# VH-VL binders against q8ixk2r445to577: the designs that were tried, part 354

Target 1, 133 residues: q8ixk2r445to577
Amino acid sequence: FFGMLQNKGLTDYCFDYNPPDENQIVGHQVILYLCHGMGQNQFFEYTSQKEIRYNTHQPEGCIAVEAGMDTLIMHLCEETAPENQKFILQEDGSLFHEQSKKCVQAARKESSDSFVPLLRDCTNSDHQKWFFK
Short names: E, the ipSAE of ESMFold2; O, the ipSAE of OpenDDE; V2, 0.75 times the mean of E and O plus 0.25 times the DockQ between their complexes.

## First folded at step 16 (VH-VL)

Design n2 (framework fv_axatilimab)
Fold by ESMFold2-Fast, scan of step 16:
Structure n2 (fold): chain C 133 residues (1-133), chain A 120 residues (1-120), chain B 107 residues (1-107)
Amino acid sequence: as target 1 above (133 residues)
Amino acid sequence: EVTLKESGPALVKPTQTLTLTCTFSGFSLSTHGVGVGWIRQPPGKALEWLANIYWRDTKYYNPSLKNRLTISKDTSKNQVVLTMTNMDPVDTATYYCARIPYGDYYFDYWGQGTMVTVSS
Amino acid sequence: DIQMTQSPSSLSASVGDRVTITCLASQDISDFLAWYQQKPGKAPKLLIYSASNLESGVPSRFSGSGSGTDYTLTISSLQPEDFATYYCQQHDNRPLTFGGGTKVEIK
């Protein structure tokens, strides 16, 4: 399924990918931002390979977490999804990153009013619960 | 400067409906991510959350009181209104409205509070 | 509902003292905890949000720490204007819940 991926613990915040250059899709951090309802940079697809795809541009991007890191970054999608790009969207709304055994959590960025998704130990926090639209 | 002020009746009889208005300045509920909530405090007791409303008209209610509460906003007037039905003496409290920044659930600016006494 | 247990319920302290107040959540709240100060007859004032972020205009003697279920508010050197009741609030899950309060009284 697909759409705007929202956080239960933050009101009207969506997964958001705003690359500085539309010709440089990879290497930047996925953020959380106020839902605008227009799709575009907040439109994601959850695939049968357990990928979270950003496919508004070519080549298509897939959210990944590199070994030893906790930030979600955009990588190029591959024909067979590598383990670091697999997220299990569970029935309770958690996004479980299979390779790290951690869950995606909405977190405040430093001492700011900005939010980012990060990997954290799995809890029953509303900030670890996600839904499409 | 952000300010909020509650207004409504100081005395309510049991079974009546309470209507409280929060009038604010220094921000708008058309601003992205902002909300306004209602919190009450019975004399000598802790704070209890009642309801929140956000810029996109998203509403949340305390489940313990949900069937008695309605929250609404008038963005053009900078007002949020809370109604609570079937008032009881146990609902006697100071009622506060407060601003919520950036789609979160904490309160950064509070009104002065309005004391509501329920008795007959 | 997440229950917030605050301790102690009251304490007596002198100006210059280091004061520590604790807040325990019945489940992991992922650092989403706020602290408020309330003086008699006044509305609460935000001190700290997201466990450790100091609200603009709040003196640096106030600090918050903790993670998971256990959180602490510290006042490093108590001033006369700090005598008040302090409340914690989890802002992780709905319904939002507050601690019972800690009254900081002059010794």
Scores: ipSAE 0.639, ipTM 0.881, lowest interface PAE 1.6, mean pLDDT 90

Design n20 (framework fv_axatilimab)
Fold by ESMFold2-Fast, scan of step 16:
Structure n20 (fold): chain C 133 residues (1-133), chain A 120 residues (1-120), chain B 107 residues (1-107)
Amino acid sequence: as target 1 above (133 residues)
Amino acid sequence: EVTLKESGPALVKPTQTLTLTCTFSGFSLSTHGVGVGWIRQPPGKALEWLANIYWRDTKYYNPSLKNRLTISKDTSKNQVVLTMTNMDPVDTATYYCARIPYGDYYFDYWGQGTMVTVSS
Amino acid sequence: DIQMTQSPSSLSASVGDRVTITCLASQDISDFLAWYQQKPGKAPKLLIYDASNLESGVPSRFSGSGSGTDYTLTISSLQPEDFATYYCQQHDNKPLTFGGGTKVEIK
């Protein structure tokens, strides 16, 4: 699948990768931002290897979660996807992170109007349901 | 300062259509992520959500009432309109409009409410 | 639909008391719970969102806690202006649903 990865629980919020330094495309946190419909920093690819790829810039990035962390960070894609870069997009819309056995949830950042995707215990929450548009 | 105010008829006869207008200031529905919703409260009872509309014209309706409800906005007038068909005495309630911050589903500022009585 | 069960439906308290109100969701709502205060004849006022985030301008004696299906609103030292009806609301799934309310009355 390709497109903007949108949250069911938030109205018009999409996965967004907008690093502060455009000359260093990896190593920064993935955020959620209002969907603008133009692709660009909100355009992602879900691959047959269960990667969520960001290919708007070069080199291509793959979303990963480091051991013991709950934030989604952009890393370099590898020839064989490591376990920390594998997400199962399930039929109910949940995005299951295989290595941690947790689900990606939309969450508010520190009592603000800013949102980020985080790993949380899997529930039937609409904030844990995602779809490509 | 954010303010919202409901307007509409105080009395409606059974089978008639109710039209309520929410007029607001201090924010715009052209603002990213903002929405306005309608909630009602029958006398002495709990709050019941009716419908939401957001800045990109995304709309949500309570499924139990969806076939009776229409929500629309006029961004240039800072107004949101709710229409409810086939009114019944059980629909007697105070109707509120309220602001929704940033694409969420909770309500941070509420209008004063307008009482609608449905009787023959 | 997610059912929100509030307890107690009413309570009597004195100024200075610690008041605890509970809200139970029929499924895990992942902390997406808001609390409102409503005084007679007035519109509801937002107190808390995302289970524990205090809305700007709300006194610090109000706090929210809980996770999963079980949530609590606490008023640490009840003031005269706090006599009101309190409602919880899940903002996780549509349709949005409110609890039945808890009326905090003067003893």
Scores: ipSAE 0.609, ipTM 0.878, lowest interface PAE 1.7, mean pLDDT 91

Design n21 (framework fv_axatilimab)
Fold by ESMFold2-Fast, scan of step 16:
Structure n21 (fold): chain C 133 residues (1-133), chain A 120 residues (1-120), chain B 107 residues (1-107)
Amino acid sequence: as target 1 above (133 residues)
Amino acid sequence: EVTLKESGPALVKPTQTLTLTCTFSGFSLSTHGVGVGWIRQPPGKALEWLANIYWRDTKYYNPSLKNRLTISKDTSKNQVVLTMTNMDPVDTATYYCARIPYGDYYFDYWGQGTMVTVSS
Amino acid sequence: DIQMTQSPSSLSASVGDRVTITCLASQGISDFLAWYQQKPGKAPKLLIYDASNLESGVPSRFSGSGSGTDYTLTISSLQPEDFATYYCQQHDNRPLTFGGGTKVEIK
């Protein structure tokens, strides 16, 4: 699967990665932003290794969750995906993070229009359902 | 200042179609992420969600009423219109329109409501 | 559809009382719960969204708590203007659903 990774709960919000320095594409938090339909900073690939890959810039980035954290951070992709970079995209749209046993949920960060994906206990919430388009 | 106001007929006969207009100010449906929804409340009963429309023209309907409901917008006029077909006395209620912030599903500003009575 | 059950359906209280209203969802709603206040003959007013976020301009005596399926609205010291009906609403899944309401009446 590849494309813009959109949330079922939040109307017209997509995974978005726009680091402030294009020469340092890793280490920053993945956000949710209004889907623009242009790909680029909202273009992600779901791989056979269960990675969510961002390859718009070089070197390629892979979404990870650090131990004890609930935020999704861009890390460098590895030849063999580490456990903290593995997400299972279920048929029902849930995005299950294997290492933590939690699901990715759309959540408000700072203001009424600022959203981020976070790890939360798995529920049947529309805010925990994702799809590529 | 955000304001919304509902308008439409106060009395409707059974089987007729109801058309309600929500006119608003202080925001625009050209603003990214914003929506407007319709909610009704029969006398002495709880609130019931009807339909939402968002800035991109994305629409959602209560499945229990979907075959009777149409929601549309005119962004240049700051208006949202709800149409409900085949009215029945059980549809007697106060109808509200309300603003939805940034792609969500809660309602932060509400119109005053308009009472619609369905009787012969 | 997610069913929202409020308890109690009504309560009598005096000015200065601590009032607690409970909302139970038939499935987990991931904190996507709003609370509204409705005075007789008036439109509802948003108090709280995302279970615990106080809407701008709402008095600090109102607070929301809870997670999963169980949520609570608390009024720490009831004021005369707080006598109203309160509704919870899940804003997690379509169709959007409201609780049956809790009427807070003067004792």
Scores: ipSAE 0.630, ipTM 0.874, lowest interface PAE 1.5, mean pLDDT 90

Design n22 (framework fv_axatilimab)
Fold by ESMFold2-Fast, scan of step 16:
Structure n22 (fold): chain C 133 residues (1-133), chain A 120 residues (1-120), chain B 107 residues (1-107)
Amino acid sequence: as target 1 above (133 residues)
Amino acid sequence: EVTLKESGPALVKPTQTLTLTCTFSGFSLSTHGVGVGWIRQPPGKALEWLANIYWRDTKYYNPSLKNRLTISKDTSKNQVVLTMTNMDPVDTATYYCARIPYGDYYFDYWGQGTMVTVSS
Amino acid sequence: DIQMTQSPSSLSASVGDRVTITCLASQDISNFLAWYQQKPGKAPKLLIYDASSLESGVPSRFSGSGSGTDYTLTISSLQPEDFATYYCQQHDNRPLTFGGGTKVEIK
């Protein structure tokens, strides 16, 4: 699958990676932002290795969650995906992070119009359900 | 200043179709992330959500009302229209339209409401 | 559908009282809960969203708390203008659902 990765619990919000500097593609937090429909910073690929890949800039980035953390951070993709970069997109739309046994949930950031994906205990919340569009 | 105002008939006969218009100012449905929803309240009863429409024309309906509801928008007129078919006396209620901020599902500004009575 | 149960359905209180209203969801709603105030003959007014975020312009005597399935609205020192019906609403799953309301009446 590829495209804009959208949340079922938020209307028209997409995974978005907008690093402050085009030359620093890794190390920053992935956010959720209003879908613009043009791909670019909201275009992601779900790979056969269970990666969520960002390839709008070079080098290619892969979303990861560090042990003990709940934020989704951009890291460099590896030839063989490490466990912290593996997400199972389930039939119900849940995005399950294998290493932590937790699910990706949309959560409000400090501003009222800003959201981020965070790792949370798995529930039947629509804010934990995702789809490519 | 955000304002919303509902308009439509005060009396509807059983089996007729109800059409309600929400006219608003102080925001636009071309503004990223915003939506407008419809909520009703029968006399002395709780609030019941009916339908939402968002800036990208994404629409949601309460499934308990089956296929009776249609929501649409005219962004250039700052209007949202709700239609409800096959009206019944149990549909007697005050109908509200309300703004939804930033793609969410709560309502931050409400219209004054319009009372719709369904009787023969 | 997620069922929202409010308790009590009504309560009597005096100015200056601390009032608490509870809202129970039939499943975990991940703090996506809003509270509204409705005065007789008027439209509801948003007080709180995301369980504990106070809407701009709402007096600080109103606060929300809770997590999972259990949520509470607290009015720390009831004022004359606070006599109203209060509704919770989950904004986590469609269809959106409201509690049955809690009427706060003059004692």
Scores: ipSAE 0.596, ipTM 0.875, lowest interface PAE 1.8, mean pLDDT 90

Design n23 (framework fv_axatilimab; at its last fold request DockQ between E and O 0.92; V2 from the best seeds 0.85)
Fold by ESMFold2-Fast, scan of step 16:
Parts: C-alpha cells; sequence; structure tokens
Structure n23 (fold): chain C 133 residues (1-133), chain A 120 residues (1-120), chain B 107 residues (1-107)
C-alpha cells in the first residue's frame, strides 16, 4: 500500500514529514498535518517488511521509535528492517508497533492546533485507526 | 468574534421533512481543519449528536439516524444545512449547530439553539 | 456505541464548596473527553477538552482529570455563576456520545 496515511479520528489529517534541512533527512519527528492531496511530504509506502517508508528525499527514510520513547522519528532504512521500524497495519486499521507492543495514536502536541502520531496502549479508539488514501 | 445562529421552522407536522440552516461568522469552512456539527436536546434531556461536516466536505452521521439525515455546506455563504426526514413527536428538541476546531470531535462555540416542536 | 455514565445525576452545593463530578466510559477513550456547562435556557459552553485542557477564558477553579475509562470534573470553590448542568462528551469514537448530565443545584 502507498499514498497519504490518514487518521480515522482526526478528520482530514495525514502523516507528514517535512525535514527543515534537506541535507539531513533523518532524526526529526513525524507530524500530522492537514491533508493536501499532493503527495510530497505526505506520501508514504507500507512495505512487505512492515516499514513505513518516506521516499520524497534521498536517502530513503523509515519511521522508527527509539526504545522508551513514544514519538515517531525518521531513521535511515536498512537492508533488513530492525524491530523498531516495524509496524503492523491490522485489519481494524490499528498501526501496531511490534517492538513496543503499542499502537500509533493521533495526539495533540501542547497547544490546540498541532498534532503528532505517538505510541499509546492499544485501544479501540478512532484516533488509533489509520488508512492509506 | 465567532458566532453561529440556527434558523428554521418552529413547528413541524409528523412525517414532514425538517430543514435547518446554521449561519456563522468569525471563521470559514475554507480554513483548514474546521468543521460544524449539529446536536439536539429534547426538553429536560441530554445532548444527542446528529451530524458533522468538515472543511473538505467530509461528513459523518449518527448511525441511529443516518437514513434520515443529510448535512451540506455552502462555503461562500458561511452556511451549513441539516435536513431530517420523516419527523416524529419524539424529535421535538432544541437543535444546535456548533463549531469543531481542527479535525476533532468536540465543540468550542455553539449557536443559541432553535426549538423545533413536532405535533399535529 | 460508547456509553457515558455521569455521577451523580444531581447534587446540592453551597458557594465555596468543592464539587466533583465523574464520568465513566464503557471503553477506553484515550483521554478524548470534553466537559460542557449549560445554564437554563442557554447553549452549552465548552470548559475542558482532551480530559484536562482548560478552554481559553474558563476560570482556573475548573479542572479535569482521569484516564482510560474514568474521568472527573472538579470545581475547587463553587461560585454563584457555576450553578448549572454539566455534561461530559467522549470525542474519541463515532458516534459521539454525551453523558446524562449532572445538575449542580443551590443547597
Amino acid sequence: as target 1 above (133 residues)
Amino acid sequence: EVTLKESGPALVKPTQTLTLTCTFSGFSLSKHGVGVGWIRQPPGKALEWLANIYWRDTKYYNPSLKNRLTISKDTSKNQVVLTMTNMDPVDTATYYCARIPYGDYYFDYWGQGTMVTVSS
Amino acid sequence: DIQMTQSPSSLSASVGDRVTITCLASQDISDFLAWYQQKPGKAPKLLIYDASNLESGVPSRFSGSGSGTDYTLTISSLQPEDFATYYCQQHDNRPLTFGGGTKVEIK
């Protein structure tokens, strides 16, 4: 699957990665932003290795979660996907992070108008349901 | 200043269709992330959610009422319209429209409400 | 559908009292809970969203807490203008659902 990765609970918001420095593609947090329908920084690929890949810039990035953290950050993709880069897109739309046993949830960052995907205990929340468009 | 105001008939006969208009100012449904929803409250009872519409024309309906409800918007007029078919006396309630900040599901500014009585 | 149960359905209180209202969800709503105040004949007013975030312009005597299925609205020192009905709403799953309301009456 590929396209814009949208949240069921946070209406018309998409995974978005817009690194501030094009000479350093990795190390920054993935955010949620208003879906614009143009691909680019909102275009992601879900691979057979359970990776969420970002290909708009080179080198290719893969979304990961560091041990003990709840934020999604961009790492370099590897020949064999490490456990911290594996997400299972389940039948109910949950995005399950295998290493932590947690689910990706849309969450507010501080103020009312900024959102990010975070790892949370798995629930039947619409904010934990995702789909490619 | 954000304001919303409901308008429509005060009296509706059983089996008729209700059409309510929400006219708002101080924000636009062309702004990112904003939505408008409809909520009703029968006299002396709790609030019941009916339908939401968002800036990209995404629509949601209460499943219990889905086959009776239609929500639409006219961005140029700053209006959201709710239509409810086959009205019954149990649908007697105050109907509110309210703003939804961002793509969320809570309501930060409410209209004053319009009372709709369904009787013969 | 997620059922929202409020306790108590009504309470009597005096100015200066600490008032606590509870809201129980039938499933984990991941902190997506809002609280509204409604005065007789008026539209509801948003007090709190995301369980604990105070809406701009709402007095600091109002606070929200809780997680999972169990949530609480607290008014630390009740004022005359606080006599009203309070509603919780889960804003986690469609359909959106409200609690039955808690009427805070003059003792």
Scores: ipSAE 0.731, ipTM 0.902, lowest interface PAE 1.2, mean pLDDT 91
Fold by OpenDDE, fold request of step 19:
Structure n23 (fold): chain C 133 residues (1-133), chain A 120 residues (1-120), chain B 107 residues (1-107)
Amino acid sequence: as target 1 above (133 residues)
Amino acid sequence: EVTLKESGPALVKPTQTLTLTCTFSGFSLSKHGVGVGWIRQPPGKALEWLANIYWRDTKYYNPSLKNRLTISKDTSKNQVVLTMTNMDPVDTATYYCARIPYGDYYFDYWGQGTMVTVSS
Amino acid sequence: DIQMTQSPSSLSASVGDRVTITCLASQDISDFLAWYQQKPGKAPKLLIYDASNLESGVPSRFSGSGSGTDYTLTISSLQPEDFATYYCQQHDNRPLTFGGGTKVEIK
């Protein structure tokens, strides 16, 4: 699967990553933003290694969950996907993080009109359903 | 100031099609993230969601009424239109249009509502 | 569909009273719960979204709490203008669904 990864519940919002330095793409949080299909910051690939790959830049980035966190952070992709970078995009649209055993949910940042994907207990929430477009 | 106003017939005969128009100001459906929804309320009853439409023309319908509903927008006129076919007396209700902030499912600004009576 | 059950369906209270209204969802709605106030002949007015976020312009005497399937709207000190019908609405899953309403009447 490849393209914009958009949320079912948070309508017309997509995974978005725009690093401050395009030559240093790791270490920042993936956010949710309006699906616009412009540029390269909303295109992701779900790979056979169960990565969510940010492949519009070199070296390529892969979404990871750091220990003790519920946010999605961009790391460098590795030859063998580490456990903290493995996700299962299920047929129903749920995005499951294997290591934490939690699902990715579209969420509002505290006291903000911004949105981010966060790890939460898996439910049938539309906010935990994701589809490539 | 955000405002919404419903317009359409106050009386519809059974089997006829209801067409309601929501005219709004203070925001634009050309602005990203915004949506407009329709909700109805029979006299003395609870609220029932009907349909949503968003800035990208994404549309959602209540499955119980999906086959009867069509929602559309005219961004240039700041209008959203709802059509409902095969009206029945049970569809008698006050119909509201309301703004949806961001891509969410709740409604932060509502029109005053328009009463629609279905009767022969 | 997610069923929203409000309780009580009606209550009588006096000015200054603490009022509590509950809403029970048929499944976990992950804090995606809104509260509305509706007065006779008027449209609903948004009070709370995301279970506990107070909408701009809404008095601080209104508060929302809860998690999972159980949520509560609290009016800390009822004012004359607060006599109305209140509705909860889950904004987690389509189709969107509302509670049956709670009418707050003057004692």
Scores: ipSAE 0.927, ipTM 0.962, lowest interface PAE 0.5, mean pLDDT 96
Fold by ESMFold2, look of step 18:
Structure n23 (fold): chain C 133 residues (1-133), chain A 120 residues (1-120), chain B 107 residues (1-107)
Amino acid sequence: as target 1 above (133 residues)
Amino acid sequence: EVTLKESGPALVKPTQTLTLTCTFSGFSLSKHGVGVGWIRQPPGKALEWLANIYWRDTKYYNPSLKNRLTISKDTSKNQVVLTMTNMDPVDTATYYCARIPYGDYYFDYWGQGTMVTVSS
Amino acid sequence: DIQMTQSPSSLSASVGDRVTITCLASQDISDFLAWYQQKPGKAPKLLIYDASNLESGVPSRFSGSGSGTDYTLTISSLQPEDFATYYCQQHDNRPLTFGGGTKVEIK
């Protein structure tokens, strides 16, 4: 699947990646931002290897979660997807991270006006449901 | 300052269609990534959610109302309109419109409400 | 549909008392819970969102806690202006649902 990855419970918010240096795409956090579809910041691909790819640059970026962390960070894609880059996008829209056994949830960054995708214990929350548009 | 105000008839006969207008200021449904919802409260009873509309025209309805509801917006007038068909005396309530921040499902600013009585 | 059970349905308390109101959800709502205060003849007012985040301008004597299915609104020192009905609302899933309310009366 390819396009903007949207949240069900946080209406019209999308995965967004806007690294400060477009030539250094590794190591920054994926955020949620109002869906707009302009430029390349909100376009992702879900692959047969269970990767979420950021397809705007070479080398390509893949979303990962580092061991013990709950934040989604950009890593380089590899020929065979590492375990920390594998997500299952289920029929019900839940986005399950295999290595951690947790689900991706739209979460408020502390008490701010900012939102990020974070790993949380899996629930039936609309905030844990995702779809491509 | 965010304000919302409901307007519409105070008295409606059974089977008629109710049309309510929410006029708001201090935010826009075209620019702020927010929504407006409708909630009703029968006299002395709990709150019941009716419908939401968001800035890109995404709409959600309470399924228990059997498709009796239609919500729309006029962004240039800062208005949201709710229609509810086939009114019944059990629909007698105060009707509120309220702002929804960030595309979520909670309501941070409420209008004062308008009482609608459904009676012969 | 997520059912929200609020308790108690009413209570009487004195100025200065610590007041606790509980809300039980029929499933895990992932901290997506709001609390509202409604004074007689007025619209509801948002107090708390995301279970524990205090809305701007709400007095610090109000706090929210809980997780999973069990959530609590606490008023640490009840004031005369806190006479009201309090509602919880899950903002986790559609359809949006409210608790039945807790009427707080000053003795």
Scores: ipSAE 0.778, ipTM 0.916, lowest interface PAE 1.0, mean pLDDT 92
ESMFold2 (binder alone), look of step 18: mean pLDDT 93; pTM 0.952
OpenDDE, look of step 18: ipSAE 0.919; ipTM 0.959
ESMFold2, fold request of step 19: ipSAE 0.682, 0.729, 0.709; ipTM 0.899, 0.908, 0.901
ESMFold2 (binder alone), fold request of step 19: mean pLDDT 93, 93, 93; pTM 0.951, 0.952, 0.951
OpenDDE, fold request of step 19: ipSAE 0.925, 0.925; ipTM 0.961, 0.962

Design n24 (framework fv_axatilimab)
Fold by ESMFold2-Fast, scan of step 16:
Structure n24 (fold): chain C 133 residues (1-133), chain A 120 residues (1-120), chain B 107 residues (1-107)
Amino acid sequence: as target 1 above (133 residues)
Amino acid sequence: EVTLKESGPALVKPTQTLTLTCTFSGFSLSTHGVGVGWIRQPPGKALEWLANIYWRDVKYYNPSLKNRLTISKDTSKNQVVLTMTNMDPVDTATYYCARIPYGDYYFDYWGQGTMVTVSS
Amino acid sequence: DIQMTQSPSSLSASVGDRVTITCLASQDISDFLAWYQQKPGKAPKLLIYDASNLESGVPSRFSGSGSGTDYTLTISSLQPEDFATYYCQQHDNRPLTFGGGTKVEIK
């Protein structure tokens, strides 16, 4: 699958990664933002290795969650995907992070229109359901 | 300031169609993320969600009432219209329209409500 | 559909009292819970969203807490203008559902 990764629980919010410049592609938090339909910073690829890849810029980034953390951070992709970069997109739309055994959930930051994907215990919440558009 | 106001008939006969209009100011349904929803409250009872409409014409309906409900908007007039078919005395309620912020599903500003009585 | 159960259905309190109202969801709603205040003859007013975020302009005596299926609205020192019916609403899953309400009455 590839395209804009959209949340079922929010109306028109997509995975979004906007690195501060072309020389700093990795190390920043993935956010959710209103879907604009233009790809670019909201275009992601779900790979056969269970990676969520960002390849609008080079080098290619892969979403990861560091041990003990719940935020999704862009890391460099590796030849063989490490466990912290593997997400299982399940039939019900959940994104299951294998290493932590938790699911990706849309969650609000302080601002009224600011959301981020975070790891949370898996539930039947619509905010834990994702689909490519 | 954000304001919403409901309008429509105060009395509807059984089997008729109810049409309610929400007129608002202080925001636009052309704004990315914003929506308007309809909620009703029968006398002395709890709130019940009916339908939402968002910018770009995204619509959601309460599944228990979906076959009776139609929601639409006229962005240029700052209006949202709810139509409910086959009215029954059990549909007697105060009907509210309310603003939805930024693609969410809670309601931050509400209209005053309009009482609709269904009787013969 | 997610069922929202509020307790108590009504309570009597005096000005200055600490009031707590509970809302139970039939499944985990991941903190997506709002609280509304409704005075007789008036429209509901948003107090709290995302379980604990106080809406702008709402007095600090109101607070929300909880997670998973169990949520609480607390009024730390009840004022005369707080006598009203309070509703919780889950904004996690469609259809959107409200609790049955808790009427806070003067003692």
Scores: ipSAE 0.515, ipTM 0.853, lowest interface PAE 2.2, mean pLDDT 90

Design n25 (framework fv_axatilimab)
Fold by ESMFold2-Fast, scan of step 16:
Structure n25 (fold): chain C 133 residues (1-133), chain A 120 residues (1-120), chain B 107 residues (1-107)
Amino acid sequence: as target 1 above (133 residues)
Amino acid sequence: EVTLKESGPALVKPTQTLTLTCTFSGFSLSTHGVGVGWIRQPPGKALEWLANIYWRDIKYYNPSLKNRLTISKDTSKNQVVLTMTNMDPVDTATYYCARIPYGDYYFDYWGQGTMVTVSS
Amino acid sequence: DIQMTQSPSSLSASVGDRVTITCLASQDISDFLAWYQQKPGKAPKLLIYDASNLESGVPSRFSGSGSGTDYTLTISSLQPEDFATYYCQQHDNRPLTFGGGTKVEIK
C-alpha cells in the first residue's frame, strides 16, 4: 500500500514528516497534520517487510521506535528491516509494533492543537486505527 | 465570539420529516478541522449524538439513525441543515447544534437548543 | 457502540463540598473523554476534554482524571453556580456516546 496514512479517530489527519533541512531527512519525530491530499510530506509506503517508508527523497527514510521510547522517529532504511522499523498493519486497521508489542495511537501533544503518533497499549480505540488513502 | 442558533418547527406530526437549521457566527466551515454536529435530548433524558459535518463535506452519522438522517452545509451562509425522516413521538426532544474543533469529536460551543414535539 | 455509565445518577451536596462524579466506559477509550455541565433550561457547556484538559474560562476547582475505562470529574469546593447536571462523553469512537448524567442538587 502507499498514499496518505490517515487516522480513523481524527477527521482528516495524516502521518506527516516535514524535516527542517531537506538534506537531513532523519532524526526528527513523525507528526500528524491535516491531510492536504498532495502527497510529498504526507506520502508513505507500507512495504512487504512491514516498513513505513518516507521515499519522497533519497536516501529513503523508515519510521522507527527506539527501545523504551514511544515516539515515532525517522531513521535510514536498511537493506533488511530491523525489528524497531517493523509495523504490522492488521485487518482492523491497527498498526502493531512487534518489538514493543504496542500499537500506534494518535495523541494530542501537550494540550496543543498538534497531534503525534505514539506507541500505547493496544485497544479497540479508533485513534489506534489507520488506513491509506 | 462564537455563537450558534437552531431554528425549525416546534411541532411535527408522526411520519413527517423534520428539517432543522443551525446558523452560526465567529467561525467558518472553510477552516481546516472545524465541524458542526447535532445532538438531541429528550425531556429528562441523556444527550444523544446524531450527525457531524466538517470542512470538505466530511460527514458522519449515528448508525442507529443513519437511514433517517441527512446533514448538509452552506458555507457561504454559515448554515448547517439536519433532516430527519419518519418522525415518531419518541423523537420529541430538544435539538442542539454545536461546534467541533480541530477534527476531533467533542463540542466546545453549543446553540441554545430548539424544542421539537412530535404529536398528532 | 461504547456504553458510558455515570455514577451516581444524582447526589445532594452543600456549598463548599468536594464532589466526585465517575464515568465508566465499556472499553478503553485512551483518554478521549469530555465533561459537560448543563444547567436547567440551558445548553451544555464544555468543561474538560481529553480526560484532564480544562477548557479556557472554566474555574480551576473543576478537574478531570482517569485513564483506560475509568474517569472522574472532581469539583474541589462546590459553589452555588455548580448545581447542574454533568455529562461525560467519549470522543474516541463513532458513534459518539454520552453518559446518563449526574444531577448535583442542593442538600
Scores: ipSAE 0.656, ipTM 0.885, lowest interface PAE 1.4, mean pLDDT 90

